# Designs tried in a protein design chat: VH-VL binders against q96il0. Part 37

Target 1, 167 residues: q96il0
Amino acid sequence: APERGAERRDTAPSGVSRFCPPRKSCHDWIGPPDKYSNLRPVHFYIPENESPLEQKLRKLRQETQEWNQQFWANQNLTFSKEKEEFIHSRLKTKGLGLRTESGQKATLNAEEMADFYKEFLSKNFQKHMYYNRDWYKRNFAITFFMGKVALERIWNKLKQKQKKRSN

## First folded at step 17 (VH-VL)

Design P6
Fold by ESMFold2, look of step 17:
Structure P6 (fold): chain C 167 residues (1-167), chain A 120 residues (1-120), chain B 108 residues (1-108)
Amino acid sequence: as target 1 above (167 residues)
Amino acid sequence: QIQLVQSGAEVKKPGASVKVSCKASGYTFTEYYISWVRQAPGQGLEWMGWISAHESFTNYAQKLQGRVTMTTDTSTSTAYMELRSLRSDDTAVYYCARDQSYLPRGHDYWGQGTLVTVSS
Amino acid sequence: QAVLTQPPSVSVSPGQTASITCSGDKLGDRFAYWYQQKPGQSPVLVMYEDSERPSGIPERFSASNSGNTATLTISGTQAMDEADYYCQAWKSSTAHRVFGGGTKLTVL
């Protein structure tokens, strides 16, 4: 049975999710999926006494998230537009209209749509490979700074313990 | 020595297109993005967009969406920016700048700029 | 839309401290960057990641970013520091970079 193909209704990505986590949460928060990228944003906890290194880590994670959100928002828009274009082209070749008798958008069956998915994956293989490389490089940098923050926290605990002995 | 060398100045009519090149040397081109920034005479800097060296990610400023296309050629380590449907307010110096791909280090190296003049 | 507001000009005497501000809603939640542009030249990165200096930038350049305001500070200002200065930040929702309007620093 033919399934409905639909172009994504939203235009270019315009923002992060509308979810608003508690301002004074003591933990990072995972929000609902972003409308455009379909990714769940992280809402980062800001400690009362955030060190410069902790600030750098948090900002790096925020910018990496936005970088990732923008990439997938662009890809989702491209996917939706190319899918609709493929459906339109195939319906035109078959001499069919863009809408059914009921007024809904006409679509193609699963076998016909498989051609689109194969073409799209093939076309975008290299793009996604380089995106994955950049994603891993960003996450390596984040992990490195997480390690530095952990070491800073251990050092501060040792320094605080040493100060108590001296006082 | 890291360098970004841009194509020469251009004079265009309204409605035409311009394509500015930016040849990179002295670093691994495929590890960085290229941002494009323009500056109208007597005005400030305006970010136009970025492109990754493999063209895996292109991001355009909203006001230019639909009129700008950025591309690269990794075999020549060259980035390109094409602006279509030119208007008189597109008269500006167009810069390319290297952009960090995995650390937020800003635009650390800039091309010399390319003056594009749009006049009737 | 993120807007970064800078004063159009700042004047300082040689040897004194210059402060150039950049204001934007919640700018302190983002990395701020600073660029110097002398007449007829390309911009040069002078501060990144709020307060970090690139190699080759004199220690008299420093910066901070908190709340809604980033500040570039030049201590012991020299005639060679006379230039336009632009702040930059990353927009929260689009991964776009946004520049401030620029500040002309005059050393007189």
Scores: ipSAE 0.648, ipTM 0.841, lowest interface PAE 1.1, mean pLDDT 85
Fold by OpenDDE, fold request of step 18:
Structure P6 (fold): chain C 167 residues (1-167), chain A 120 residues (1-120), chain B 108 residues (1-108)
Amino acid sequence: as target 1 above (167 residues)
Amino acid sequence: QIQLVQSGAEVKKPGASVKVSCKASGYTFTEYYISWVRQAPGQGLEWMGWISAHESFTNYAQKLQGRVTMTTDTSTSTAYMELRSLRSDDTAVYYCARDQSYLPRGHDYWGQGTLVTVSS
Amino acid sequence: QAVLTQPPSVSVSPGQTASITCSGDKLGDRFAYWYQQKPGQSPVLVMYEDSERPSGIPERFSASNSGNTATLTISGTQAMDEADYYCQAWKSSTAHRVFGGGTKLTVL
């Protein structure tokens, strides 16, 4: 039987979180963990009088969140695949089957799994470093725009106070 | 000046693979992502995927999953796109484009395109 | 999959205002980008982040994004503006880029 080349899905399928925040919420809402990334998505509140700058910030946060979700979905997929491969390889080396006599999936002990984690982290160290770099840069940009929005809000409040004093 | 220079045109048979290169210059390669976009003759633009300059993050279009591989060489500031199991409908001009990872700036610089023809 | 829909063609007389629309579900909640492509050339970014112009793009180019529709507006359209125009946005939850079907702008 030709080994159906396991289509190496290098990317996790898009998990559309079906979580809908309450319509009357005036705040950002945190959804349940995503199935693939295990990250909790934030549903950003949209003010009725959202300024262009606030909208830009919101969109930037949303795109950054999606970027982050996709990264971790991919990482988790890779992790799961490599973990399974590691387990199978180690069991084979031990002369053990993939299933126990009771029909349960054979597992490795904590020490052996620790070796896997160490190896995985070592192998992905550079990947994680670059991820962190990009993550921090994105968050820095977001923080910068948060500051701008804060200043805009202060300015608008001051203008409103002046207008009320003039009437 | 920022430039993306792609490899030359390719003619391939169905079932073959093609690897297109994109050499970047004029900017810090490691600070950006490279996106790949293709355009079949007389058709619109189709996004294929993107890769971070250090291969830390790849994201492929679902339609091309399993057939496309994107890679980079940071030492030469070159991105590569390999498409396997070529079909006639893969005949297109393939573009690399710079994509900023930190800010939503879109594809601000593009390669000149590489024509890949898949013919029997 | 979030599909971005564009009219296949738009015609405008020289000096008039051209308007190209891009429609998609909740497109206003995402950044829209616009690309110009002339025959035999690579695409050129003409608008980013809904309404921002890259350096070198004429001021006659403007864009907006609200609700489900992004709009590229070219004021005082010139013959040189004849091209295909593509909108682009991120696909929600996948970090994929999606292009519209493209609009051929003809300057009559």
Scores: ipSAE 0.859, ipTM 0.947, lowest interface PAE 0.5, mean pLDDT 92

Design P7
Fold by ESMFold2, look of step 17:
Structure P7 (fold): chain C 167 residues (1-167), chain A 120 residues (1-120), chain B 108 residues (1-108)
Amino acid sequence: as target 1 above (167 residues)
Amino acid sequence: QIQLVQSGAEVKKPGASVKVSCKASGYTFTEYYISWVRQAPGQGLEWMGWISAHESYTNYAQKLQGRVTMTTDTSTSTAYMELRSLRSDDTAVYYCARDQSYLPRGHDYWGQGTLVTVSS
Amino acid sequence: QAVLTQPPSVSVSPGQTASITCSGDKLGDRFAYWYQQKPGQSPVLVMYEDSERPSGIPERFSASNSGNTATLTISGTQAMDEADYYCQAWKSSGAHRVFGGGTKLTVL
C-alpha cells in the first residue's frame, strides 16, 4: 500500500513484467508496478489452515489494495487528460499547432510545464486530503484486525499446549 | 434513523439526459460513499459506480464510462447521478445506496428508487 | 472476469431449509454479500462479510463462502421470506462490484 500523503506528478507508465510468484510460497509477494496506477500489488499468502478471522483480514487487505489501485489509476488518467488539455490550450494561445514541423506532437518546455504541475496540485489538494483520510481509516481498521488475529493465534497455542500436557 | 430519499420518476426521450437526486439523513454524510445501482424492468441489479461525499473518489462501471457523472452537495447532504445520451435500454429503476467502502459492509441502506423511462 | 451465477428459482415448503447458491471463479477469495428484494421494494442487505448478519435480520438467515461458491441459507423458511435474492462481490480486479443474476425464492 502507498504511504499517506504521497502524490504523483508524472504518470508516464514504466515497463511492467507479468506477475509470477513461486508456485509454493510461505510469504506475501510484491509484484511489479501496475501499468495504470504505478503501485506495486501484493500477492497474499494463503496458509492451509487459515482461520475465518485470518480470511477476513486477508480479504480486507486485498480489497484495500484494489481500492487504492483504482483510485490512482483514475488519478493518473485525469492527470494525463488535463496535461494534454493544458498543452493544447497554451499552444493555441501562442498561435502554434499541435504538431511540429517534423510531425511530432508539440510540447512545452519544463518551465512552462511547471505551471501545469502547480495548477494540478492546487486543484486537487482537497481531493488528495480526503483520499488520505480514507486511507488512514482503512489502515487503522486493518491494524485493529491484525491485533485480533495475533491474539487468536496466541490463544490457540495456549490451548494446544494444555492438550499436550494433559495427554 | 438513516434515510436516503430520491427524486421522483422521470420520462425522457432517447438522446436526452436525466439527473437523479438522493438526499441522505440520519448519519454523517461526509464519512461515506454513495453507490448507484439500477434495475431494468424484470431484470437484476446492476452496479453503476460510486462517489465519495467530498467527490475525492469517483469510479464508474466501464459500460457507463463517458455517459455518467456523479456529484455531491455536502451542504444539503445530497448525491446526484446524471446519465447522458439515454437509450431505451436505460429504462430502469435507479437506486442510491450508502457504501462503507473502507469497511466490508456492502450497501447497508438504500433509497426508494427512481423510475426513469426512456421512450420515443 | 468472474461471472456470478445464481439459480433462477428455488422452491421450498414452509418450515424447510432454503439454500441459494452463488457461483464464481474463486469467489471464496472475496467478501460475499446478500440482498433481499420483495416486489415493489428496494433491496435490503441480509448478509455481509460472507457470514455476518446485519442488526434486524432474523437469525434463521445464515451464509457461507468458500471455494467457488457462496451460499445463503434460510432455516425454518417462512412465507415472508418469499423474495428475490442477489449475491454481490468485488470484481477480481478493479474496484467494481458485481451482482449475481438473482434467485426467486418461492415458499409453497
Scores: ipSAE 0.614, ipTM 0.826, lowest interface PAE 1.3, mean pLDDT 84
Fold by ESMFold2, fold request of step 18:
Structure P7 (fold): chain C 167 residues (1-167), chain A 120 residues (1-120), chain B 108 residues (1-108)
Amino acid sequence: as target 1 above (167 residues)
Amino acid sequence: QIQLVQSGAEVKKPGASVKVSCKASGYTFTEYYISWVRQAPGQGLEWMGWISAHESYTNYAQKLQGRVTMTTDTSTSTAYMELRSLRSDDTAVYYCARDQSYLPRGHDYWGQGTLVTVSS
Amino acid sequence: QAVLTQPPSVSVSPGQTASITCSGDKLGDRFAYWYQQKPGQSPVLVMYEDSERPSGIPERFSASNSGNTATLTISGTQAMDEADYYCQAWKSSGAHRVFGGGTKLTVL
C-alpha cells in the first residue's frame, strides 16, 4: 500500500516542542494518528482576542485539515476494497471459490498480487495529481490569509505606538 | 453566464435506479466540485455528497453510502448522480450545485432541480 | 454528529427586522452559510463565510456567527423576502455539509 500522501515525515517537533495539556492548550498541537486517515491532526488554539481575519484563517486551516483527512480515509478504504475485488475477480475467472477448504479467504500468488499493486499505483498517480492541485490551491489561499494577518498585526503595532507618543 | 442544467423529471418503481445529469456551462468545469442536494416534498434540504470534476475525490453522506454513485465527464462538462435501490422516501427534487474546491464560498450556483418520483 | 436547529417559522411586518437563528454545538467555530428558497425555485446563496454577502444580494441582508448560534438578519423586510431560509455548515468530522431544517419567513 502507498505511503500517506501529504505527510512524509515521522515527527512533528513544533507541537511536541510547545506542548500544553489538551484541556488548557495555549498553542497549536499535534494529536495522535487518526484511525481512518492515519494522519496526525493539528489542534488549533483559539486566542481570546482573535480578530475577524484571524478567525477566518483558523477556520480555513481547520476545514483544509478535515478535507485532507477525509481524502486519505477514503483512499485507505478504496485500497482495501479494490484489492478484495481484484482477488475475487481473478478467483472467479479461475473457477475457484472465495474461501479455502479451511474457511479462510482465498488469495492470489505473489506475481498476481504484484499486478494488482502496479495497477493500483498507476491509477492512484492521477488521483494524487489532482488532489495535489487542490491541496496547493488551498494552501495558497491559507498563505494569503497568513500574509493579511501579519500585515494587520504590524499595522496595529504602529497605531498603538502613535497613540502612546501622543498621550 | 454560469448555468447548471439538469435532466428531466423521472418516475421510478421501488427497487429501480435513477441517474440524473447536470450539464455545466459558463465556467471552467475542472476547477470546481459538484455537490448534490435533495429535497423531499414539503421537507428541507439534504446534502447527498460531492465529487471533484476529475473524479479524484468523492464524499457521500453517511445515510446514502452504498446506494449512491457520483461521476463526471469532463469532455461534456457534465456531472451525474445515480441512486440505486429506490424507496418511496427517495421521492424528492434533486439539485446539483457548484461547490468551491479551495475557498469557503458555499453552493454559489444551483441547477433547476430534477423531480424523481418513486411509487408502486 | 452535528445537528443544525432552526425555528420552523418567523413572522414579521413589512419594514421591520427579521432574525432567523441556526443553532449547533460550537457552530461559531465553523463557517456558516445561508440560502433563500422561494416556492418552486432553486435555493440561492445569500450569505457565506459567516457574514459575507454575494454580489446582487441587498445590503439589508446581514449575518453573524458566534458561540453556538448563527443569525441571519433582514432589515427593512419586504414582501419579496418571504421564503424558506436554510443555514448550512461544515460538519466537524467526515468533511460533510449539513443543512438546518429551514425557517419559513412570512411577511404580513
Scores: ipSAE 0.653, ipTM 0.855, lowest interface PAE 1.0, mean pLDDT 84
Fold by ESMFold2, fold request of step 18:
Structure P7 (fold): chain C 167 residues (1-167), chain A 120 residues (1-120), chain B 108 residues (1-108)
Amino acid sequence: as target 1 above (167 residues)
Amino acid sequence: QIQLVQSGAEVKKPGASVKVSCKASGYTFTEYYISWVRQAPGQGLEWMGWISAHESYTNYAQKLQGRVTMTTDTSTSTAYMELRSLRSDDTAVYYCARDQSYLPRGHDYWGQGTLVTVSS
Amino acid sequence: QAVLTQPPSVSVSPGQTASITCSGDKLGDRFAYWYQQKPGQSPVLVMYEDSERPSGIPERFSASNSGNTATLTISGTQAMDEADYYCQAWKSSGAHRVFGGGTKLTVL
């Protein structure tokens, strides 16, 4: 394991800091924004004595994070593609080129770009409502298991206190 | 009870498209995703992607990105998978499977499979 | 990217215990699932969430998932258990599902 870890560290870009969690951390921690989703991933701590219920909660949180990251990665790509198509279509309708005389990418004015943003939101309104429903259902399930873990821990502490008193 | 019934076998030429249907019954269609899985003759299972019942979330295997389109019709509780630009190595049995609720239960119900044969 | 490796075949005698492995980098960090497929039939889910058994699956089926390896275990193996078995997990990126290559269980 030290050899493989060292090799990965050695391949990192020189002079550029990339945030990497410590190999052995006792806490969950938040990494930098993902390039595609722009969401910050959680890097989960796995304790040695994790109960089956704690394992299920952690894996559910991890899968939900991946589910959410991928949704927004897809949405960001769709947004970028539709934005460029909108700009290209409007420039073409006006008989304008895709580049200015300076070689810079031609753009639309703020009022026209506001039209794109309004149309994109309207087009995706139902998609985002159903995403929100699924997101809330997943977080409700996570919260439910968080509660079960909390009760499990309280019960274990009460059993330990009762055992110590009997001695 | 819970059933996924797929459309019949199809024979296609290379370069054509195929659209397989999957009609769900016995459960609330809009509360689940549908995954598509294929199996070439003598080979293992290959996940193709999933779609939510309202089409709000579609996720395709990277290998198939650009060639596959998954859709649904909630009024008929039916999912569809279209594969374009068919090749001979797309010859397979195509399954739909019920997938993902808010808990990770896996692919708990499967369609009977649809054989798609691509031959020149 | 993620590859789930299974042995191509496993042979057991009737009544013995069969073990089918599924290996992948840090597979124990994700849920593992198992499917049974008999010739000419659709797959059937036999284990989910690492070690949970669906209703209707015999108690002789059990599973575990730790480190890089998930294992499906069939105790008291019967002739009806002869099938192909596939593991499945989420890929560590892209929220994709990945199947193992499959294992043919033979009961002789």
Scores: ipSAE 0.662, ipTM 0.851, lowest interface PAE 1.0, mean pLDDT 85
Fold by OpenDDE, fold request of step 18:
Structure P7 (fold): chain C 167 residues (1-167), chain A 120 residues (1-120), chain B 108 residues (1-108)
Amino acid sequence: as target 1 above (167 residues)
Amino acid sequence: QIQLVQSGAEVKKPGASVKVSCKASGYTFTEYYISWVRQAPGQGLEWMGWISAHESYTNYAQKLQGRVTMTTDTSTSTAYMELRSLRSDDTAVYYCARDQSYLPRGHDYWGQGTLVTVSS
Amino acid sequence: QAVLTQPPSVSVSPGQTASITCSGDKLGDRFAYWYQQKPGQSPVLVMYEDSERPSGIPERFSASNSGNTATLTISGTQAMDEADYYCQAWKSSGAHRVFGGGTKLTVL
């Protein structure tokens, strides 16, 4: 039976973190690291009287988080694949099998692996540069909206104080 | 004026591959992503994936993984979508659309569409 | 996969208000987008970020997103508004986009 070629998933599966923060939490909660991205997701708190601006900020943060999670999930998948290919290639070149005499998966030494890491980082340098650019731009936008929300909150507090003084 | 101009209609046999191009103009190509969306005849819109202008970030719909490849040429401000192992159910109009990379602005500009017909 | 559900068709008389819904699990926690598609044409973005209008879109178009439902509202519907309308959102579990099934708006 021809081995059904493992469909080379080019993208990591979307892992839904099943982590649910406590219902009574009035703060953002940080979940455990995602199994694919290794990033810790943030569960954003939703206030009872969330303003439209606060909601927009929250949604923007959430979307950016998902964007980031997917990027690193894909990157980690690529890394793992290339790492495995590198190991196999090097072992083959050394005339070594994929398994040791003890049946363990053969591995490379730290120096050989350092070469892989250097090569991988070099190869992905531009990719990481553009990622960082986009990440910074997203975070800048988020920060901008955070400022707006802060101003809105100040204004609302001032209005409430004025109303209390007038009564 | 911002424009996305796609390649012409294609007729392919089952098992073949098709490559659709999308030339962008009127904006800084490198500041946006390109999404691909298809629409089978009489059906709804189906998101296929998106790619950053420098190919730094690519994301494909799960259904199309392994069969679709998106690429870009920044020198010509052109995005490409290749679909392999074509089936009859891949018959659709394929659209490229601009996607903002920093803000959730949606697909604000669309190509004219490329009809790909897969027939025996 | 988070599926966005739309009614297959909505009918409205000229001058009346049309309402098109898009339902999805926790859709209110995500941005919703709306696209208009006329026969033989490319889709056009009519609403973004739940309730924002692109330039060139008439003021009669409005949208909201709360709970599990996004709603596109067209006040004073005109014959030219006859089209297919699609909602879109990010998938809750990734950087994927998902479209609703589309709604055919007929102006009677």
Scores: ipSAE 0.863, ipTM 0.947, lowest interface PAE 0.5, mean pLDDT 92

Design P7
Fold by OpenDDE, fold request of step 18:
Structure P7 (fold): chain C 167 residues (1-167), chain A 120 residues (1-120), chain B 108 residues (1-108)
Amino acid sequence: as target 1 above (167 residues)
Amino acid sequence: QIQLVQSGAEVKKPGASVKVSCKASGYTFTEYYISWVRQAPGQGLEWMGWISAHESYTNYAQKLQGRVTMTTDTSTSTAYMELRSLRSDDTAVYYCARDQSYLPRGHDYWGQGTLVTVSS
Amino acid sequence: QAVLTQPPSVSVSPGQTASITCSGDKLGDRFAYWYQQKPGQSPVLVMYEDSERPSGIPERFSASNSGNTATLTISGTQAMDEADYYCQAWKSSGAHRVFGGGTKLTVL
C-alpha cells in the first residue's frame, strides 16, 4: 500500500467550539479550551439594541480572537511536530527504537526534553516577539473602541435622562 | 506611492513548482501582512493565505495546505509565494495584496498579478 | 467551509441604484469587505469593515451588513461602475478569508 504521504498540515484545523451560551444570558461567556490552540474562546454577548460602534467593537474582538486562536493552534501544531521529530532523532542517535521492549512509546529523559524546550523557545523567540507586537496593537485598538463605546453609552444615558425630565 | 510589483508570467509543467515574488514599496513593509489571492481564468477570487512581514505568522487556505509556502525578505520588502505539485487547475492569475496587521481594513493595495499557466 | 453566496449578475440602468448582495451564515457577525474588479485589472477595495469607504472611493458606494447578508449599494450608477464585485469575510471558524463567487454588474 503506498504510504499516503502524511499531508504536512502546516496549519491547525479550525475547531468549532460546540459551546453555546444560555439564550437568556446578557454576558460574555468563556468556553472550554480549544482543542488545537488550548485557548478558551469568549462568546460575546449581542445586545438587542446593539449600536454600530458596539457591533464594530464586537466584530473586532471576534476577529482578534480568531487571529489569536489560529496563531496558537499553528504554534502548538509546530511544537508537537518538532517535539516528535526531536524525540525520534534523539532515540535514533541513541540506537533506541521508537518503542520499548514492553511496547510502550519510547520517551526521552527530563534533561533531554528540557534541552528541546529551550531550543524551541530560542528558535521561536523572534516569532513570539512579533506576535506580541501585533497582539498588543490589536488589543490597543480594542481598548480604544471600548473607550468609545463607554462614552457613547454615557452620552445615551444622559440623553435619556434629559428626555425624561422634559416630559 | 504604495505599490506592489509582482514577478512576470510563468509557464510550468504539471508537477513542477512556481515561485512568485511581490516587491512592496511606499510603506513600512514590516507593519503589514501580505495576502495571496488567485483567480483562475473566468473564475472568482480565491484566497490562498497570508504572511506577516517577519514570517512570524502564516496562514494557508486549507485547500493548499502542504503545497504552498509563503516567505518574506524584509531587507528587500519582498514577499514570495511558492506553489508546488502544480496541476492544470492551478492555472490562474496570482495576486499579492497588502493586508492589515491589527485593524480589519481588508486588502487595500494589490499587485498587478502574475499569470501562472500549467500546461502539459 | 463558510461559503459566501453572491448573485452571478446584476443589471442596472445608468443613474439607477445597484444593489449587490452577499449571503453567508452569520455574516453579520463578521466584517464584510467589497472589491471591484474590472476586466484585466487587479481588484480594488471599495468597502471595508461593513460600511467604511477607502479614500478615493466615490460616495455613491455604500455598504451594510446585517444578519446573514451584506449588501453593496451603488447609487447613481455610472458606466464606469461596470465590473465584477466580490464580497469577502473572515471564515467563521478561523483566521482564513473567503471570497464570494462574484457578481458581474452590467450598466445598460
Scores: ipSAE 0.871, ipTM 0.949, lowest interface PAE 0.5, mean pLDDT 92
Fold by OpenDDE, look of step 17:
Structure P7 (fold): chain C 167 residues (1-167), chain A 120 residues (1-120), chain B 108 residues (1-108)
Amino acid sequence: as target 1 above (167 residues)
Amino acid sequence: QIQLVQSGAEVKKPGASVKVSCKASGYTFTEYYISWVRQAPGQGLEWMGWISAHESYTNYAQKLQGRVTMTTDTSTSTAYMELRSLRSDDTAVYYCARDQSYLPRGHDYWGQGTLVTVSS
Amino acid sequence: QAVLTQPPSVSVSPGQTASITCSGDKLGDRFAYWYQQKPGQSPVLVMYEDSERPSGIPERFSASNSGNTATLTISGTQAMDEADYYCQAWKSSGAHRVFGGGTKLTVL
């Protein structure tokens, strides 16, 4: 059995860029795309009277976001690495150097790159399927808690209205 | 009953590699992640990383990046943690722990631990 | 690295309430988890999602998370509660977990 070379799965550095919104923000902020994941982080607003359920929802969303950020950071790193390896391999096969005579980085044509993308997607298909499954499950949980929070807010509004009518 | 059973104690030389196994039972292996945590003698817990059962998701502690590899075998419901380029400060009890992938419920089940001793 | 800070030790008399704190930057934005570890044993999850108890954990265990401090409270502390307690949370950057330094609870 060919020793499946332990693909050194280089994990992305944990340094997800922390977008910090202005301190006086009263709403959620969307940051610029993270340099590793290319996902835009959301900074969640914390209301002064945050309910325990709202807090739970917020934390769940934050954790899921971080989970997602790290996944894509790793995936993008893997992609970049494999892409570079592919390019180098193909250039070598063609007897071409990594740099053109003009000193520019040698590139492959669109057709050759299409082959890479197809191969990469094929290779990572199962990984993406499982990621999607987990992503959907997480989002389902979030949606469920969003529903609960919505109900809680409705109930609280109704109680406040009743109290105002009784006074 | 949910159980995580780890491989036995290991003694390694500096520069060597160690591979610890963790066999899971009593639950659907593919629905959870496995985290690895180590504890040096007389020290606290150190999170090493986690892996999804299908290896679709891996996340390693920054300190261990490049030296640690986590893998799974779904056919045997076994997780593996390989640590390379061992040092004396890698001497620890290594734990596998179940981690929920969908809900933030922490490490709800733990292996018995594997002592890895790195000595010259 | 965002370090969760715990007191190294807490001592209580039997029947008294023990409180173990865990402080960290932005811990209020993350779920806190608590683990009990007895000598020679694997850690056991005692609290999750700041204040939830796993099945089998006594009701005397409670936890809260306020601001940047999570607190594990053990009411009516028993001799059997003597152990090391670790808090855990997500790291502020990435999907990493981080543990506190641990607190040795002694029941005197």
Scores: ipSAE 0.779, ipTM 0.911, lowest interface PAE 0.7, mean pLDDT 90

